# Ledger of designs, part 1: VH-VL binders against GTPase-activating protein BEM2/IPL2 (BEM2)

All scores and structures are predictions.

Target 1, 199 residues: GTPase-activating protein BEM2/IPL2 (BEM2), of Saccharomyces cerevisiae (p39960r1967to2165)
Amino acid sequence: VPLEDVCERENTLIPTIVVKLLEEIELRGLDEVGLYRIPGSIGSINALKNAFDEEGATDNSFTLEDDRWFEVNAIAGCFKMYLRELPDSLFSHAMVNDFTDLAIKYKAHAMVNEEYKRMMNELLQKLPTCYYQTLKRIVFHLNKVHQHVVNNKMDASNLAIVFSMSFINQEDLANSMGSRLGAVQTILQDFIKNPNDYF
Structure headers, positions and changes below count from the first letter of each chain, unless a header shows other numbers; Kabat numbers aren't used for antibody chains.
F, E and O stand for the ipSAE by ESMFold2-Fast, ESMFold2 and OpenDDE, each averaged over both directions (binder to target, target to binder). V2 = 0.75 x the mean of E and O + 0.25 x the DockQ between their complexes.
Where letters were taken out, [cut] stands.
Atom coordinates printed by the task and the answers are left out, and those that the model quotes come from them; centres of patches stay.

## First folded at step 6 (VH-VL; framework fv_disitamab)

Design f50F (from b2 with heavy chain W50F)
Fold by ESMFold2-Fast, scan of step 6:
Structure f50F (fold): chain C 199 residues (1-199), chain A 118 residues (1-118), chain B 105 residues (1-105)
Amino acid sequence: as target 1 above (199 residues)
Amino acid sequence: EVQLVQSGAEVKKPGATVKISCKVSGYTFTDYYIHWVQQAPGKGLEWMGFINPDSGDTYYNQKFKDKATITADKSTDTAYMELSSLRSEDTAVYFCARGYYEDWFDPWGQGTLVTVSS
Amino acid sequence: DIQMTQSPSSVSASVGDRVTITCKASQDIRSYVAWYQQKPGKAPKLLIYAASSLQSGVPSRFSGSGSGTDFTLTISSLQPEDFATYYCQQYYSYTFGGGTKVEIK
């Protein structure tokens, strides 16, 4: 389902499934070694996705503090799967080339840091509101994971790599022949390290 | 030109250890994961694990967790894969390959043949 | 773990033939499939990524299709240099198919 349709249906700026999954990880998963890198059980991930569909993501009685969901990596995997299954990625099909071109210029030292941050902020402000708010929530969540790197071994660089394919859809990745995946990693690493420069 | 160049063939006795190198050039070493893949003689490809050279963090296929140790040296742009307690069934060509997490592999190293025999 | 079942294990073909190789995933992996060509004594070479995207420098006679659980690699008109073993790979969690050897008839 499209992100905007989910937010409209739920009357929210961020999908409830995203909020609930990230809050649960922040509650008990931040020190999990290899968080987001170590895959959760696919069976547990699918069971969790089905539970959100059947028991209602917006239902106050639905809780992730249930023995069925004890595996933190399944919660993390469910979140990653949700992002990858979005019909349009959070950078959006319309803008992903603008985002990645900017990062490519920056990596090639064709652009100073101050100009890069200014232009990146301009691109972020062009995103639809639900995309922007969802991206912001995710970035601050990943910053918290990065802050716990001593225990979880997942710094901003690691997180950028494991999330890169979740922030560029299959169509856009294929059309770029994979050449822009490194640019997505550059963007995400900077967002995770310096979220207040962008959000 | 992006290249991954591996160390040469090794012949080892059962119980020994072997350490294979994969030296990269033509790109920033820390921007990509290095994956390792085993191919036994006349058999298919089996993924072993990867390393993030920037952090040194590794992830292993459960089958290889007690057999393989993957490391990286940023100062020499070289990834390593060490196999311990070698047995005849470890005889294989070992490849390194460049990729991101949940990404395809391109390019590949030329492969290193490890032969374990008495 | 995700199983990749590749078929056939081998195929005998002549230059000019159309060759199709199939790969079935044990669960939905979207388009997270790559195809590699391996010649004897050489490293695998990437042909197709994201199920259907042709790698730069790879001849247009190679094509990939499929999504979800069923994937195919097609060689529209087999050339002498195409006799090799082909592998599918899901890169959701990195398992390879068993390989398909394309042999001279």
Scores: ipSAE 0.000, ipTM 0.461, lowest interface PAE 12.3, mean pLDDT 84

Design f50Y (from b2 with heavy chain W50Y)
Fold by ESMFold2-Fast, scan of step 6:
Structure f50Y (fold): chain C 199 residues (1-199), chain A 118 residues (1-118), chain B 105 residues (1-105)
Amino acid sequence: as target 1 above (199 residues)
Amino acid sequence: EVQLVQSGAEVKKPGATVKISCKVSGYTFTDYYIHWVQQAPGKGLEWMGYINPDSGDTYYNQKFKDKATITADKSTDTAYMELSSLRSEDTAVYFCARGYYEDWFDPWGQGTLVTVSS
Amino acid sequence: DIQMTQSPSSVSASVGDRVTITCKASQDIRSYVAWYQQKPGKAPKLLIYAASSLQSGVPSRFSGSGSGTDFTLTISSLQPEDFATYYCQQYYSYTFGGGTKVEIK
């Protein structure tokens, strides 16, 4: 289901499943070695996803502080699966070329840092509201993971690699012959290290 | 019939690398994890890690994370396990096994004997 | 790591005997236990999953019981083809017991 439809249905700016999964990881998972790199059990991930669907996950009626969900990597895996299954990526199909072209120009030294940040902020403001708010929540979450790198071994570079495919659709990647994946990784790494420059 | 068929026995010198294959048939490769298990001569079973062929995501036993690399090729329905910097202690039978959604193993491959000797 | 302590390490029994093998987990694993049979030179074969569920095609003389930390595999009437080593496994984080070799007298 499209992100905009989920947010409209739930009357939220960020899908409830995203908020609840990220909050649970922030509560008890930030020091987990290999967080987001180590996959959870397929059964646990599917059971958790089904529980959100069947138990009508809302802020008050459903909790992840349940013995069924003790495995942090299953919570992290459920979140990654949710992002991968979105029909459109968080940079959106319509704008991903603008984002990646900007990063490519900056890395080629065709613009100064201040200009790059200004233009990047302009692009972010053009995203639909639910995309922007969801991206912002995810970036600040990943910044917290990055801050715990001594314990979890997942720095901004590692996180950018494991999440890059969630920010560009397979169709857009194939149309660029893979050249834009590196640009996505560069953007995400910068967002994770310096979120207050952009959000 | 659901089958996991492994590559044949290998004899390697210390310091070498070996890559073992596990070809699956009789089911959809991406519907199940593939696990790898080590059994040293006369010893018990020790779990090494698994791969989700659908995503390519892997998970390793900490004992093996610097020794073993697990991969999968969806085009050939084959999982692989590579062992680097072989030592005599790596001499063992290596099994692949299919995991259900609740992570028990059925079926198992027939096993591949890797002998490391100087 | 969750440790699985399996006992006994070996047992000699006659055809028709009841054989009991136990497995103790170092922490609560609910019913996330499987039992496997391994014959010399062969791959392990699944007998029991979810602590007590009999795998299709496995003879009814095999049964599993237990939950939490204490688990048991029972062979109610031992047959010659049951000569093998048996392993418990917790599949919460994938640790095997040390194995029990059953030798038929």
Scores: ipSAE 0.000, ipTM 0.429, lowest interface PAE 16.6, mean pLDDT 84

Design f59W (from b2 with heavy chain Y59W)
Fold by ESMFold2-Fast, scan of step 6:
Order: C-alpha cells, then sequence, then structure tokens
Structure f59W (fold): chain C 199 residues (1-199), chain A 118 residues (1-118), chain B 105 residues (1-105)
C-alpha cells in the first residue's frame, strides 16, 4: 500500500507502524550491537507485520512492549522490510534521479557545499507531506542510532549502506546498473550526520 | 566445521559470462553476509561486494557494479557471483568469504581462478 | 573511500626475528581492522580482528595493536611457516592494504 494512502487512511502525517517501530527501538534498542545489521527471524518479522494488520496499528491498545516482540532485531527487521516493500521509495520514483544527480554533481566538486544544501532542501520541500514527514522521522531516528555508535557500532556511514536499498526502488536501481546506490548512500550519510541542515 | 566451498576453475573467451558458486555448510546461511573479493595475478585483495542471503540485499564496490552480479539461493545454501562481458583484465582468483556488515571475514572459500583468454 | 596504506611492501627476515607490519587508514576507523595471512595458492586466513583480538587457533606469536588510524601487526619470533603475504583490512567499508610479503632469508 502506497505511503500516502496509509497516512490518509490513518489520518496521520507518518504511518503508525513506522512511529511505533521506531519508538520501540529508541526505547530499548539503541545500544544493540549491530542494530539493523543483524537480521531478525523472518518468522518473527512476518508475525509482527501480521499483528499490525490484524490488531490495528492505529489502536493504542496494540503495544510492542509484549513478550512476543522481545527480540529487538525482529522490530528493526520489520521496519526495514516495511520500507523495502513500499510501492514507491521515500525519495519517490519521480524524484530519485534529481536527488542522486545532485549528490553526484556535488561529489564531482561541480558545486560548493552551500549550493548543494540549498538545492537539496528545495528537493525535499517538493516531496509530498507524508513522504517528507516520514523521511524526517526516520533521519532523526538514525541520527540517534549514530549517536550511540560507541555501544552499537553503527555510525552514519554504516546506516547509510544498510538503508540505501530502501530509498531507491528495484526498477530505478536496475536501470542505473546500481550506479545510483552510491549516491543514495552519500545523501543518507549526510542526512544522518547533519539532520538539522535538512529538516 | 564451518566451510565455504567454491566451484572449480574456469577458462572463458572475451565477451563471455561466468558464474561462480560458493556453497556454505556448518552454520545458518541467513545469519551472515557473503562477501566477494577479487585478486588479480600477483596483486592484492580487492573487495567486490556483499549479499545478505536472508533479504537478498546487495552492496557493490562501485568499481564492480557494472561487472558483477551477486545472488543467493537459500534452498541450496549457495551464493553466486556472475561476471559479464569478460575481458582479459577480469583474469583473477575470486574468493567468497563469510562476514557481517562491519565485520571481519572468516572463513574464506578456497578461491576460483577465472582465466580470460583467446 | 578509506585508503589503507601498508608498509613495508616486502621484508626479508630470519627465523626467530621480530617482524612488524604497519597499516595507516586515511580516516578514523576506530578498531575496525583485521589482519589476514595468505600463503601462495591459498585463501587468506584471519589472524587478528578488532585491531588486537587474536583469532582462535592462531599462534600467540602474532599480535595486533592500534586504534584510530595507525595499526600494527607483530610476529614476535618468525617461523618457517610464516612465509606469506599479510594484508590489513578496514571493515567499515572494506578496503585492503596493499600487502606485505614476508620472505624468510
Amino acid sequence: as target 1 above (199 residues)
Amino acid sequence: EVQLVQSGAEVKKPGATVKISCKVSGYTFTDYYIHWVQQAPGKGLEWMGWINPDSGDTWYNQKFKDKATITADKSTDTAYMELSSLRSEDTAVYFCARGYYEDWFDPWGQGTLVTVSS
Amino acid sequence: DIQMTQSPSSVSASVGDRVTITCKASQDIRSYVAWYQQKPGKAPKLLIYAASSLQSGVPSRFSGSGSGTDFTLTISSLQPEDFATYYCQQYYSYTFGGGTKVEIK
């Protein structure tokens, strides 16, 4: 289901599943060694996804503080799979080339840092509200993970690599022969390290 | 008794495609990434990319993005690395290695020599 | 890209000698360094991980040290079976040093 349809159905700016998964990780998972790197059990991830569908993710009676979900890596894995399975990535199919072309030009030293940040902010403001708010929530979450790097060993570069596949869809990745994946990683690393420059 | 066993040596003509296998045993295939490393004759080690067998997610060294395709088959506990449009510069020993993201490589496969010659 | 500069490129030493190999990262990689031994015709073998942790089954004459950008592999008393090429690796984003060939005189 498209991200905008989820937000409209739930009357939210950010899908409830994203908010609940990220809040649970922030509550008990920030110091987990290899957070987002260590795969959760696929059975636990699928069970959690089904619980959100069946028990009402928008209902406050549904809680992740349940022994069924004790495994933090299953919560993290569920979040990664949710992003991966979105019909359109958070940079959107329509704009991913604009985002990645900007990063490629910046890395080639064809523009100065201030120009890059200004143009990046202009692109972010063109995203639909639900996409922008969801991206902002995720970036600040990943910044918190990065801040706990001494304990969890996952800095901004590591997180950018792990999440890059979730920010470009399969068709765009295949059409670029993978060449744009590095650009996505560069953008995400910068967002995670410097979220207040962009959000 | 964790082992990575690679397919045997290949001799290919320029323009051909080659697919190398890496069969794992002694651990749960989906618990670790499989990395691929190239070593040209008389040269050092160069990392090519990784695959997460559980998700199918891959990451490539930019140098190899247009040359190599890494895949995994959970039903046979086997990772694959395919090289397309072979050139003489692709002549090398290719290693698979078990690792994690931000982790060292242990163990390694025995290596597969790919020779590209006319 | 993180560059790993390894020195020396080769060294000749006698059995019983102390051999040191250094590796310098172009940026801070904390302790995300491994050292591998490769003998001719063989796959690399892990010796040291996390800059200073000795892999199980590896002789105690091998040791690693360093953090941040400067790392060292030491062989305290070289043995005939130590003829090999040694590689450092940073595993933040997986670059290898150029290798050091240790040749027994």
Scores: ipSAE 0.000, ipTM 0.436, lowest interface PAE 14.1, mean pLDDT 84

Design h15I (from b2 with heavy chain T30I)
Fold by ESMFold2-Fast, scan of step 6:
Structure h15I (fold): chain C 199 residues (1-199), chain A 118 residues (1-118), chain B 105 residues (1-105)
Amino acid sequence: as target 1 above (199 residues)
Amino acid sequence: EVQLVQSGAEVKKPGATVKISCKVSGYTFIDYYIHWVQQAPGKGLEWMGWINPDSGDTYYNQKFKDKATITADKSTDTAYMELSSLRSEDTAVYFCARGYYEDWFDPWGQGTLVTVSS
Amino acid sequence: DIQMTQSPSSVSASVGDRVTITCKASQDIRSYVAWYQQKPGKAPKLLIYAASSLQSGVPSRFSGSGSGTDFTLTISSLQPEDFATYYCQQYYSYTFGGGTKVEIK
């Protein structure tokens, strides 16, 4: 289902599944070694995804404080799967090339850091509200994971690698011969390390 | 024109080490990871690990963790894979391939045959 | 460890035949599947990525389908240059199928 349709259906700015999964990881998963890198049980991941679909993610009675979901890597895996299944990039299909072109120019030293940040902020402000709010929530979450790197061993670079495929669709990746995937990694690493420069 | 060109065939004795190179051209070396894949004679493909040439970070298949060491040299746009304590079971064609973490492989190097014999 | 079970291990076929190769993942991998063609003495060549996307320059007779755990590569009308070994790969954590050798009948 498209992100905008989920937010409209739920009357929210961020999909409820995203909020609930990230809150649970922040509660008990930030120090998990290899968080997001080590896969959880696929059975638990699929069961959790199905439970959100069946038990109503917007229902206050649905809780991750359930013995079925004690494995935090299954919660993290469910979040990654949800992002991978989105039909559109969180940069949006219309704007993903603008974001990645900007990063490519910056990496080629064609602009100074202050110009890059200004232009990046301009692009972010053009995102639809649900995309912007969802991206912001995810970035601040990943910043918290990065801040716990001593315990979890997942720094901003590792997280950018793990999440980069969720920010570019297969068609755009193939058309750029993979160059835009590297650009996405550059953008995400910078967002994760310096979220207050952008959100 | 993106190319990965590997070093030539090697014949080594048991206990020796071998270092295979994979020189890239036609793209920016640090923008992609280099993966290594083993193929024993008449057998299928087995993934060994990857390197991020920008950071130097590596990740290995546990089967190869004590056997293979993957490195990269930014100044020569070359990735390397070193095999230590060679045994007859290490006789295989070794391929490098361009990709990212959680990505498909394109293009591939032409392969390097390593033969371990007494 | 995600296991990829590929079948059949070999198939004998004639030019013009429809050839179907299947690959089963031990876990749900969504669409994180690629298919490669390897000719004797050569490096593998990417045919399909993301389960169903045709790589640029690959003939349209090749197609991929499937999601979750069950994946299929189809060659709609086999050509002489298609006699080769084919491999599926999941790229969530990089496991290859055992390969399928497409042999001349």
Scores: ipSAE 0.005, ipTM 0.455, lowest interface PAE 12.7, mean pLDDT 84

Design h15S (from b2 with heavy chain T30S)
Fold by ESMFold2-Fast, scan of step 6:
Structure h15S (fold): chain C 199 residues (1-199), chain A 118 residues (1-118), chain B 105 residues (1-105)
Amino acid sequence: as target 1 above (199 residues)
Amino acid sequence: EVQLVQSGAEVKKPGATVKISCKVSGYTFSDYYIHWVQQAPGKGLEWMGWINPDSGDTYYNQKFKDKATITADKSTDTAYMELSSLRSEDTAVYFCARGYYEDWFDPWGQGTLVTVSS
Amino acid sequence: DIQMTQSPSSVSASVGDRVTITCKASQDIRSYVAWYQQKPGKAPKLLIYAASSLQSGVPSRFSGSGSGTDFTLTISSLQPEDFATYYCQQYYSYTFGGGTKVEIK
């Protein structure tokens, strides 16, 4: 289901499944070694995804503090799978080239850092509200994971790599012959390290 | 042009160690993981592990965790895979390949044949 | 551990034939499947990624389909240069299928 349709259906700015999964990881998963890198059981991930569909992503009584989902890597894997399966990525098909072109110019030293940040903020403000709010929530979550790197071994660079495929869809990746994936990683790494510069 | 170029064939005795190199060019080394894949003679492909050259972090297939050590040298844009305590069953072609975590492999190195014989 | 069961292990076909290779995952892996072609003495070459996306430079006679647990690679009209072994791979946790050797009759 498209992100805008989910937010409209739920009457929320951020999909309830995203909020609940990230809150649970923030409660008990931030110090998990290899968080997001070490895969959870596919069976557990699918069971959790089915539970959200059946038992209520929008039901406030639904809880992840159930023994059925004790494996935090399954919660993390469910979140990554949700993002990757979105019909349109969080940078959106319409804007992903603008985001990645900006990062490519910056990496080629064709602009100074202050100009890059200004232009990046202009692009972020053009995103639909639910995309912007969802991206902001995810970035601040990943910043918290990064802050726990001593225990979890997942810094901003590691996180940018493992999430990059969730922020560019297969069509846009194929059209660029994979060259834009590195640009996505550059953007995500910067967002994770410096979220207050952008959100 | 993106290329992964591996070191040449090696012949080793049982109990020896061997270190295979994979030199990359045509892209920023730190932007991609390097994966290693084993192919025994006449057999299929088996994934061994990956390294993130930016952080030095590694992840191994449990089967190879005590056999293989993967490293990277950012100053020379080269990834390495070392095999210890060689046995005859380690005779294989070893490939390096570019990818990310949870991503496909493209391009691949040309392969390095390691032969273990007494 | 996710197992990838690939079939057939070998197939003999004539130029112009349609060849279908299948791959079954032991768990739901969504579209996290790639297909590789390996010619004798060479490294594997990426043909298809994300189950159905054709790699740049690969002829359009190659196509991939499937999602979840069942995947197929199709060569719509086999050419002499297609003699090779083909491998599926799930890249959620990196296991390969056993390979399919395509031999020209």
Scores: ipSAE 0.000, ipTM 0.451, lowest interface PAE 14.9, mean pLDDT 85

Design h16S (from b2 with heavy chain D31S)
Fold by ESMFold2-Fast, scan of step 6:
Structure h16S (fold): chain C 199 residues (1-199), chain A 118 residues (1-118), chain B 105 residues (1-105)
Amino acid sequence: as target 1 above (199 residues)
Amino acid sequence: EVQLVQSGAEVKKPGATVKISCKVSGYTFTSYYIHWVQQAPGKGLEWMGWINPDSGDTYYNQKFKDKATITADKSTDTAYMELSSLRSEDTAVYFCARGYYEDWFDPWGQGTLVTVSS
Amino acid sequence: DIQMTQSPSSVSASVGDRVTITCKASQDIRSYVAWYQQKPGKAPKLLIYAASSLQSGVPSRFSGSGSGTDFTLTISSLQPEDFATYYCQQYYSYTFGGGTKVEIK
């Protein structure tokens, strides 16, 4: 289902499934060693995804504070899978080249940091409202994970690598022969370390 | 052009230790995980583990947890895989491969043959 | 541990033949499947990722399909350079199929 359709159906700016998964991780998972890095049980992840589909993610009575979902890595895995399987990534097919071209130029030292940040902010403001708000929520969540690195061992660099494939569509990745993946990592690492520079 | 170049073939006696290198070029070393894969003679592929070169974090297949140690050196853009207490069953070609967490492997190193014989 | 059962273990085929290789996962792995080609003495080469996405530079005669537990690699018209061993891989927790050797008839 497209992100905008989910938000419209739920009367929200951010999909309920995203909010519920991130809030649960923030409640009890921030100090989990290898959060987002260590694979959750595929069976538990699929059971959780089916529960959201069958019990209704928009049903306010549905809760993740249930012994069925005790494994934090399954909640984290479910969230990653949700992002990865969106019909269009959060950078969008329409704008991913603009985002990644900026990072490529920055990495090649073709622009200074201040110029890069200004141009990145301009691109972020062009995203549809639901994409922007969802991205903002995710970035601040990952910043919290990064802040707990002493306990969880997951810094901004680890998180950027883990999430990079979720922010570029398979088609766009294939068309670039993988060259844009490093650019996505550069963008995400910077967002996670410095969220207030961008959101 | 992205390349992973591995060290040459090794012949070791039972009980010895061997350390295989995988030098990367053509991309930022710290931006990808390096995975290691074992292929016994005439047999299929078996995943061993990965390292995040930026943090030094590793994750191992339980089968290889007590056998293999994966490390990385940022200064030389090189990942390493060390096998300890070698036995004849460790005779195999070992591959390094670039990938992310929960992602496919591309490219692969050319492979390093380790032969354990008495 | 997710098991990947690949079939057949070998197939004899002629140039121009349609070749199909199947891979079954013991658990639902969505589209987290890649296919690799390995020629004797060489490293595996990525052909297909995300179950159905063709890697850049790979000929269009290769295609992948499937989701969940059942996956297929198809070579629509076998060429001389396609005689090799093929492996499926689930990359949710990294297990490979047993391989399929495509041999000249």
Scores: ipSAE 0.000, ipTM 0.464, lowest interface PAE 12.9, mean pLDDT 85

Design h17W (from b2 with heavy chain Y32W)
Fold by ESMFold2-Fast, scan of step 6:
Structure h17W (fold): chain C 199 residues (1-199), chain A 118 residues (1-118), chain B 105 residues (1-105)
Amino acid sequence: as target 1 above (199 residues)
Amino acid sequence: EVQLVQSGAEVKKPGATVKISCKVSGYTFTDWYIHWVQQAPGKGLEWMGWINPDSGDTYYNQKFKDKATITADKSTDTAYMELSSLRSEDTAVYFCARGYYEDWFDPWGQGTLVTVSS
Amino acid sequence: DIQMTQSPSSVSASVGDRVTITCKASQDIRSYVAWYQQKPGKAPKLLIYAASSLQSGVPSRFSGSGSGTDFTLTISSLQPEDFATYYCQQYYSYTFGGGTKVEIK
């Protein structure tokens, strides 16, 4: 289901499943060594996804503080899977080339830091509201993971690598021969390190 | 343009240690993980583990955790895989490959044949 | 541990034939499947990623399909250069299928 349709159906700016999964990780998972890097059991991930579909993500009685969901890596894996399966990525199909072209120019030293940040902020403001709010929530979550790097060993660079595929559509990746994947990583790393420069 | 070039074939005696290199070029070494894959003679592919060259963090297939050590040298854009206490069962071609976590592998190194014989 | 069961183990086919290779995952892996071609003495080469996306530079006669637990690689009209062993891979936790050897008759 498209992100905008989920937010409209739930009358929210951010999908409830995203909020619940990120809050649970922030509650008990921030110090997990290899968080988002070490895979959770695919069986546990699928069971959790099915529980959200069957028991209802917006049901107030549905809780992740359940022995079935003890494994934090399964919660993290469920979140990554949800992002990857969105029909349109959070940079959107319409704008991903604009985002990644900026990062490509910056990495080629064709653009100075201040110009890059100014243009990036202009692009972020053009995103649909639900995309912007969801991206902002995710970036600040990943910044918290980065802040716990001493214990979890997952800094901004590591997180950018493991999440980059979740922020570019298969169609856009194929059309660029993979060259934009590295650009997405560059953007995410900077967002995670410096979220207040952008949100 | 993007290339992974591995060190040459090795012949070792049982109990020896071998260290295989994988030198990358044509991209930023620290932007991608390096994976290692074993292929025994006449057999299929088996994943061994990965390294994030930027952090030095590694993750291993449980089957290989006591056998293999994966490292990376950012100054030379080279990943390494060391096999200890070699046995005849370790005879295989070893490949390095570029990828992310939960991602496919492209490109691959040409492979390094390690032969363990008495 | 996710097992990838690949069939057939080998197939002998003539140039122009349609070849279908199947891969079954022991658990739902959605579309996290890649297909590789390996020629004797060479490294594997990526053909298909995300179950159905064709890698740049790979001929259009190769196609992938499937989701969940059942996946197929199809070669619509086999060419002499397609002599090789083909492997499926799930990349949630990196398990390969046993391989299918395609021999040109």
Scores: ipSAE 0.000, ipTM 0.463, lowest interface PAE 13.3, mean pLDDT 85

Design h22D (from b2 with heavy chain N52D)
Fold by ESMFold2-Fast, scan of step 6:
Structure h22D (fold): chain C 199 residues (1-199), chain A 118 residues (1-118), chain B 105 residues (1-105)
Amino acid sequence: as target 1 above (199 residues)
Amino acid sequence: EVQLVQSGAEVKKPGATVKISCKVSGYTFTDYYIHWVQQAPGKGLEWMGWIDPDSGDTYYNQKFKDKATITADKSTDTAYMELSSLRSEDTAVYFCARGYYEDWFDPWGQGTLVTVSS
Amino acid sequence: DIQMTQSPSSVSASVGDRVTITCKASQDIRSYVAWYQQKPGKAPKLLIYAASSLQSGVPSRFSGSGSGTDFTLTISSLQPEDFATYYCQQYYSYTFGGGTKVEIK
């Protein structure tokens, strides 16, 4: 289901499933070694996805403070799966080329850092509100993970690698002959290290 | 020490069924998937499928879906792979390996040679 | 179905040589690549995961690089114990390369 449809259905700016999963990881998972890299049980991930579907993710009584969800890597895995299964990525199909072209230009030293950040902010402001708010929430979450790198061993570079495929669709990668994946990683790494420069 | 120990070599006739075991130790059995990999004599590695011992969920390579059945027994920390209707082209070493969804394989079992001959 | 094309199929090298093995994925697999070493009659052993991360206990002469579709395993200074067949694997959906046999001259 499209992200805009989820937010409209739930009367929210950020899908309830995203908020609940990220809050739970922030509560008890930030020091988990290999968070987001080491997968959780697929059985637990599927059970959690089913619980959101069956018990109503928008129901305020639904909680992840339940022994069924003790495995934090399953919560992290459920979040990654949710992002990957979105029909359109958070950079959107319509704008992903604009985002990645900026990063490619910057990496080729064809623009200065201040110009890159200004233009990146202009692109972010063109995203639909629910995409922007969801991206912002995710970036600040990943920044918190990065801040705990001493314990979890997952810095901004590791996180950018792990999440890059969730921010560009396979068809967009194929159309670019794979050249845009590195650009997505560059963008995400910078967002995670410097979220206040962009959000 | 994390170990995967497989059952011994088998010699079977065409049309028979064989069941290979993979007993794990040194970690919690339900925390990881068990994958199965086929290696025909003198050939490379080919992934067959995985099982999540916690849920019993399985996923198969399309090539092996009608040939292999993967199961797990939590009470004995053992995964199994059953091959049905054996043919000579099923002659291979079969490996179990610990891994996860979209993750690498470590460690591997020592391998089980299955020979199909008359 | 993701194809992993590995080259060369075999290489003959002397102790101390730099050996380079490459893998090309038919589609973008990010850094979801592992490299394994297999000696005759033995199970494969993990060397590299996530394209470039060295497995604990593996000698530092082994390194991995690449992302997207093009990946490389390098042995900086070949030792006698490195005689083996090497396999790349993408673990996005689990296909292996065809293998590279490293033969010591």
Scores: ipSAE 0.000, ipTM 0.458, lowest interface PAE 14.0, mean pLDDT 84

